VH-VL binders against Uncharacterized FAD-binding protein C1783.01. Designs and how they scored, part 14

Target 1, 263 residues: Uncharacterized FAD-binding protein C1783.01, of Schizosaccharomyces pombe (q9us28r162to424)
Amino acid sequence: YGIFAAPILDVRVLTNPGAVKRTYNLCLDISKYPLLEGKDWKIGGSFGIMPPNSDAEVLHLAHLLKIPQHELYVTKVLRTNGGRWPTIWGEDKPRCLYTSLYHIFKWCSDFISKPPTKSLIRLLAEHTLNPVEKSVLLALSDFRQDESYCRICTQSCVTLPDILEAFPSCHPPVDHLISALPQLMPRWYSISNDPSLANKRLEMAFTVQEYHSPNGQSRTGICTGFLEDLALAFLKARHDGSLANKKFTVPMFRGVQQNPFAK

## First folded at step 4 (VH-VL)

Design k04 (from o02 with heavy chain D102T F103Y W104E; framework fv_ozuriftamab)
Fold by ESMFold2-Fast, scan of step 4:
Structure k04 (fold): chain C 263 residues (1-263), chain A 123 residues (1-123), chain B 106 residues (1-106)
Amino acid sequence: as target 1 above (263 residues)
Amino acid sequence: EVQLVQSGAEVKKPGESLRISCKGSGYSFTSYWMHWVRQAPGQGLEWMGGIYPGDSDTGYNQKFKGRVTISADKSISTAYLQWSSLKASDTAMYYCARGGYTYESGYYPFDYWGQGTLVTVSS
Amino acid sequence: AIQLTQSPSSLSASVGDRVTITCSATSSVSYMHWYLQKPGQSPQLLIYDASNRATGVPDRFSGSGSGTDFTLKISRVEAEDVGVYYCQQYSSYPLTFGQGTKVEIK
């Protein structure tokens, strides 16, 4: 198994300027995709996309966690404080990864698509220096306070960075945080053309998902936002004549393959 | 090598203002907390507050909040501790200390210390 | 505020003796650090986050503990270990130090 970096061959904007929703079509080059057992791509089938967190989101989180920039990019042995991340099935054994914090936050951690769980908020409360801030986080993490959690976190689309900004005295250890963060999961898309082995091209359409943060900021879904950023960058490069000197890829895998982070 | 160099000893009278400094070198100044710790003559260590120069985030001991101001100048890698009006009870050795980063701890040990600035306030 | 109480307040040991210093907190502490202040010098970091030795600190120094009770041990004290030892919590504002334990070698 494995994640394939599929080159973008073409981008089409399917919606008119100023439309309420924005929809795009991507044409991907799958000519070099490693097919197993003579399997072919099929219309009506699916494929997964592994959406990375944007560099801006990763750097913002690192800034809120006060991680020195040189520590963020250094490849070293990182140990999780416990066996839960990067495991999906609740493994109890601790793991060591030879990688960087940047890689873990960009590719392996979901800190923006869902509000922090009550367990994660409890961890944050335990590492909050201001007693007043700590008491608020403890209240939010109490499983008996479902209404407050739902109203404040779920309905308001609160993210981990939102919590860290709202509670400036909260400074969790990075190893504890990584152990508590959910793993980034693939998003699934339907095959919209017949990209059979002979054609070696895959076309997909997607509509950008938008919502508003508690602060009124406009935000996009993790995968559709990632894809829109790629689409717009591709179109800009085409317009500016720099397309030949740039490479745009979508991290993807055929629908019958396992999540590469689950093993 | 990491070094914290503090300004020289000061002798002041009650009511006077004072600003002492701590210059960091050998590391990314904006990436680490800088804390101020006082030690009255013959007494133990007492945390006054700290600043994260990268975003000017500060934490204060309530005992000193409003009596001192902690600030930093990124362009010259220098942190400051300032009094608008000194009191005799401010007589102490003042240390700056860097909050070190470790992967295992988000709450930073004071891994490097300045040499100290002796402040004497007497009439 | 979290108050830290060290025991003993002072001790006298012979070179090669084991020295044990304890630090008790009035509430649970997630991050406890230990410092040594040698006579006439700035404090220096010995142990961070309860049990991790700081860079350059000899193996004879060790730390342990969690919750409200923490311990610093010197397995075989040396003459250069004279000074005042401080525990420090980094779990709640204001950050606080213990009152210090003076160690003398005789």
Scores: ipSAE 0.399, ipTM 0.732, lowest interface PAE 3.4, mean pLDDT 84

Design k06 (from o02 with heavy chain F103Y W104D G106D; framework fv_ozuriftamab)
Fold by ESMFold2-Fast, scan of step 4:
Structure k06 (fold): chain C 263 residues (1-263), chain A 123 residues (1-123), chain B 106 residues (1-106)
Amino acid sequence: as target 1 above (263 residues)
Amino acid sequence: EVQLVQSGAEVKKPGESLRISCKGSGYSFTSYWMHWVRQAPGQGLEWMGGIYPGDSDTGYNQKFKGRVTISADKSISTAYLQWSSLKASDTAMYYCARGGYDYDSDYYPFDYWGQGTLVTVSS
Amino acid sequence: AIQLTQSPSSLSASVGDRVTITCSATSSVSYMHWYLQKPGQSPQLLIYDASNRATGVPDRFSGSGSGTDFTLKISRVEAEDVGVYYCQQYSSYPLTFGQGTKVEIK
């Protein structure tokens, strides 16, 4: 059907301090979720969450692409260069969208979850001015070089921002880049309670996914990292008494790993 | 329960500035898009643009981009449509309408509408 | 932009008549909605996503269609159904409405 901004009613930390994994329980308000006639929530069923990229990640990418801040936030008509527009639905969007680059990078583009594909690296190589840098990117994008690609990109968890930092003469046109970026896809979670009770509350548990950057920095999965940031912000607001002045919502939809537009 | 209440009718001269408002109540204001729809005298409906108050993200019909500004004030659950310099062609009924449930719910219908604000621009 | 053309532009019906309004798009539409604007009132949602009735809408109203052709039907029109009916697409920007179909009840 569609994406719903479900308010967070409560957050519980399920793991003890210092545990190997961090696990949280979120209680969501689904009382205003638009259910189709004959449909209902059920324990053991599933629902999707659309994880946005963090503002820090979006701003960092914009900086690397040399997008002025005023350009990032202005709404404009975006046109396809051929191929798919990034979309929260995993399907082609209309040719013209009235939206911002900020919106596209935050909600529609997956530039963090996986290393850039060889085809994306090839696009980057074509827009790299330094011949030494270009040669390296061309070598990495060569379909015959699986060993180097796996070691340098996949095993080291390299992201698009990592490559742009490492190759400073690389200046891909934003329109070409947007057309080549994979779409952010929903992540699926199980319903852990009976949501027919007490004001249509839905409870979910999640465990934070962690990995390390090429430089050894700790990174989290985009969905579990997003949810942890919300959970910690909620807990902080509750502790310091500012909860009534803030709203925390989770972008979610009912389904069983289905395209929300498929009936 | 859900209500959208718009500001009163306005009579202005060309070149004057104007800001009209739409106050939402009975729902989570920051969780839904708010759209502006124009209806010129004796004509049909025309989408102008919308705002998601939770993130202040906006979308405009290119015909109106640069001619109007859409904004929202979360603290009073109110959306605004503003002109820096009105023209006679801006004479119309202006409606606000509630859109989708989340930041990128741009396919949801307009399920609640304000009562309309009549703007008349003449010398 | 996707242009929506409604047929007929105007019609007169007697209470109990069946009314059919069509909406034709210049390109395939993913989401079509229908609104009713009664004289002197704001538009109100009637049908969303081609065939779903909005809350409080009587079952005499039904919608159908996909692709470029959509239809709104009133099985037995009543006096309170007088007004202008608009289709609206949510497939491409800018969002567009049909020109409207005026329904008068004798």
Scores: ipSAE 0.000, ipTM 0.382, lowest interface PAE 19.4, mean pLDDT 80

Design k07 (from o02 with heavy chain F103Y W104S S105E; framework fv_ozuriftamab)
Fold by ESMFold2-Fast, scan of step 4:
Structure k07 (fold): chain C 263 residues (1-263), chain A 123 residues (1-123), chain B 106 residues (1-106)
Amino acid sequence: as target 1 above (263 residues)
Amino acid sequence: EVQLVQSGAEVKKPGESLRISCKGSGYSFTSYWMHWVRQAPGQGLEWMGGIYPGDSDTGYNQKFKGRVTISADKSISTAYLQWSSLKASDTAMYYCARGGYDYSEGYYPFDYWGQGTLVTVSS
Amino acid sequence: AIQLTQSPSSLSASVGDRVTITCSATSSVSYMHWYLQKPGQSPQLLIYDASNRATGVPDRFSGSGSGTDFTLKISRVEAEDVGVYYCQQYSSYPLTFGQGTKVEIK
């Protein structure tokens, strides 16, 4: 699927100040969306949003991996052990990619929404110099036991950056790491209006998902956090009169039509 | 443009302290590992350890851990190798070398080397 | 620690000869690099990650290999190629070098 940068036309806060959950309505301009002949937006249908990792999270991961900032933006052909080439979400055919680590971490890698898998932790253990640190990572990656992994990683919402911070002697080769990281996946939302009756405007509502890091810091879900940051930036620009000089877009695509006769 | 310049030759007696230096220029000093490599007279190359100046993270070859200290001063782009008490067996040529980072191929090799510092320890 | 053994320990070649140097590791190595130390000089990078020539290195130098066996070749040796060649693994600490191969021109 092609990804479209849909301009934000309006933002409404649906929850009262101080509410325990924050909910927003976004109005998106889909008038320029490239539709194929005979296709249109379906009322009550779905669409996908491809949430990028924040620049702060990407730079933090790069710092933990000791990647110089200038190397993040260099375009190279990425080679991975096991022969897998990194790819942009939605690309289902093999291709040779000339891309940057910045692009791969920002748009293609999910290192925040779930804890590292046992397989990834085993890769980290393999590249850990300190024998005490290595033994802990090996124990966490043991496929014969789930209790420790569940309690320490899953229930505590541990991320790859959290592990790299906790195990400073761990220095995985980045090509091995990116081949082991799960691909960043779209999140699906319902169309809450009829775009054909609204001058090709699409409305959606979302509620911010929040949780706490192992050290007690507040964190948000990848997509809802991304959308809240955009919503707040839009509202600030409207308030201070700078909206005309700024562009806010949501990377999105139309949902696949289900054909009941295609089985 | 990248250059590593090491301090001059040293002649010391056993038991004396010594600190030698390696100054980097022409690149972001805090973004690359700096390694120390030893070469005893007539012998091959031996890795001693390294430092990442950006956060002072260090790694040592266990053979040298506790016998030498590796440090860096970010304000003057200089890495150091220090002995608290020299032995005759420390007589060697000491090289600093930059450990690059190539994300497409894993850890980068020692792509730039200093000119070497000859340390002679004799009575 | 991964031990690297080079063969031969020394060789004498005539200008224009093909030179082959091997490096054998006690366990599998993902990243193998090659350096040349000319007489009285610092080591310099020749080949990184088994087969890639470093910037400024002539195309007569080539590297190959994977796992535990790696090879450095000089297709037509020149007088300025005299020196000691070292292999080095970078994928496991402590970082280790081979014992060196001395190349002399007769």
Scores: ipSAE 0.000, ipTM 0.439, lowest interface PAE 15.5, mean pLDDT 82

Design k08 (framework fv_ozuriftamab)
Fold by ESMFold2-Fast, scan of step 4:
Structure k08 (fold): chain C 263 residues (1-263), chain A 121 residues (1-121), chain B 106 residues (1-106)
Amino acid sequence: as target 1 above (263 residues)
Amino acid sequence: EVQLVQSGAEVKKPGESLRISCKGSGYSFTSYWMHWVRQAPGQGLEWMGGIYPGDSDTGYNQKFKGRVTISADKSISTAYLQWSSLKASDTAMYYCARGGYEGDYYPFDYWGQGTLVTVSS
Amino acid sequence: AIQLTQSPSSLSASVGDRVTITCSATSSVSYMHWYLQKPGQSPQLLIYDASNRATGVPDRFSGSGSGTDFTLKISRVEAEDVGVYYCQQYSSYPLTFGQGTKVEIK
């Protein structure tokens, strides 16, 4: 099992230029997908996509955590504190990992699509030196303050980088942080064609999700933003005649696959 | 704020057992590795091993593995270094030092005052 | 094990002199730290991860290097800088220290 890099065969824009929402159709090559004997793809079935965090977001987080560039890319032995694994979806190896902080932030950690949990905010508070900043973070992490947490963090779409930027005296140890970050989870999509009859081609449609940061900047959903970047890059390569020299893939897996981290 | 306080000097005979201690305060004891560093008279620093008190995970320098035991008691924020049978060659100053949480890139940022162990007949 | 060799083993400097200490490793080191042990005291952290000054360390101390060769410099040595300087690698077990460089002030 595992994650398959499905080549993009075609991209179609389904919405008119200037539309409020942007929708795309992707045609993926699943002819080489490692399908188990007796299994097949079905119209109306589902499949998962593993969206990575963008390089810009990973580098921004590293900057806020004061991680030197050389340290970010060095392979390290990382182990959990008693059970929480910095794992990649589709990899059920609860052991020491030989990987980089870059890889963990890019593929294993969800620090963009959800606000930090109260538990994570509590951990941040414990590593905040300014007493005023610390008291604010402790208040937000208090289980009795659901309304304040919802208003400030959830409704305002606050991310971990937003908090680190707003509380400059907060300096959590990187190892503490990665053990506390939520695992990056797949996003689920419907198969819009019959791949068995379409010569092992899978078609999907998606609409880009947009929202605003606490300071008003426009942001896209982690998976739909990732897919739109691939779609636009494919369309540009097709237009400028460089498509044959470039490879565009979507990290995906068949929807009947169970969570490989569940025991 | 952060302090590591070690037990007092010891004078022992070869073959005797000994346990020395290092008590941490001013930080989350279970969130940082505690390392033991040896310094023989007139010599340099030598890493012996360490423990992560949160889960009692240990690492040893093979030179000392089987000769010493590193342990920790979370309830009193104290790490231990123990010998079952001392040798004259164990005469040294022993330091505890705080390391990182999970990674191998954190420096030894705080050190205890040291425990002098003298083993003589 | 990664062996660290420091040069020189000892030196005598006058107040205001530039002091340079090198540390050479038998294999590539990702993380190199420097410590100072003043007479009768515990070691204290000076430089971590090759070039970062620890809190409270004067700016006359600086570190540089990568791979197998690392350097610690004191731009203008002061009387209080007397002691033994140690490099330490944190890239591979067992963790190892250099043999030390003794700095004496005239």
Scores: ipSAE 0.000, ipTM 0.382, lowest interface PAE 19.9, mean pLDDT 81

Design k09 (framework fv_ozuriftamab)
Fold by ESMFold2-Fast, scan of step 4:
Structure k09 (fold): chain C 263 residues (1-263), chain A 121 residues (1-121), chain B 106 residues (1-106)
Amino acid sequence: as target 1 above (263 residues)
Amino acid sequence: EVQLVQSGAEVKKPGESLRISCKGSGYSFTSYWMHWVRQAPGQGLEWMGGIYPGDSDTGYNQKFKGRVTISADKSISTAYLQWSSLKASDTAMYYCARGGYDSGYYPFDYWGQGTLVTVSS
Amino acid sequence: AIQLTQSPSSLSASVGDRVTITCSATSSVSYMHWYLQKPGQSPQLLIYDASNRATGVPDRFSGSGSGTDFTLKISRVEAEDVGVYYCQQYSSYPLTFGQGTKVEIK
């Protein structure tokens, strides 16, 4: 099963305007889901959503990596080195991908939901020219320095872009970085209704998660932020009377498969 | 067409200051790194460092850090390599080259014609 | 720093000969590029990322290799191919070049 673009039929705001926590209900059209017959669409079941990184986040990362904007969107041959990243495609040896850096960063790379691993920080240190900056990154990547890593990276919710901003002499090669970045994984949501009785409609509720960066900026969770952006855009289009001219979809899948790229 | 044009040959004495230039045309100057490569008489190529003109970010080979300054003026699409105090050992051909310092996709794809710097007493 | 050693340091070939130049790195290299510097001229890009020919480079030039061992081949050398060939790594900083291989035509 591949990823299905489920049309949004309705959006309801479940929290009062100005509430500290924001909760939404989405009604999705699953009538055209591939191989819908034979699926168990019951209350209490679950389905996956594949969230992309926002365009703002992708463009910011590209800027920090000194990728010319023109080159970001060009389809290129990207060589993988057979590490865990290429395992998505069932390969354990080098292969060539025909895609853009934009696509890889937007749909295939998790650089925002968790702090960089110690192994990723070690890679960054090896490509850092300033001796002081390099020594700090090497210390953070040391397996014996769990306390510093936990305090500086984990508890402060530091992201890869945060590290690249803090260490401006760090210039990792893009393909090495892509090979070391975690894969964007689906997020799982509960079915709130009995879709078999609701004309092939699926309802879900979600609460927006919010995180605070060390520089004082607020950030939403990858999936809940993506869903909130869609919900607000849908509501605005409904208010403006432009719903008929716009398409809002949630990339989702149903089934027991863990890897959505597996056949 | 992409073109890199460097300043003319220089003859200097030890202790003098010097700034040489490399003007880019035919592409977005602020979107690509500009590198400096040194070639001593009869010797091979040696990377000195580079600059990303879009934000003036620089990277240096530690062998040359503190010995030279790399800068750029994006209003005239020109990169510079500067010495505050020349030594006889600075005698060499200096090339500028466009390339991606941060990505293997961008080899040094265009080179300037070179600037010969001779330092003698 | 990754040290690149080219072999041979120089060679003399006859027009039509096959020329093979090797570049050996002290550690694994992700990107290897090849340049040609003709007498009195600036270096020019021949091969990038081990095996890709640069725009305008004749198909008699080819590159191969991975890890620590890379090769540049000229299938049928021509008089215009005289010059010094350099390999360059882009795996770690500082960026480094091989010492060069001088190719002369008999």
Scores: ipSAE 0.000, ipTM 0.490, lowest interface PAE 12.6, mean pLDDT 81

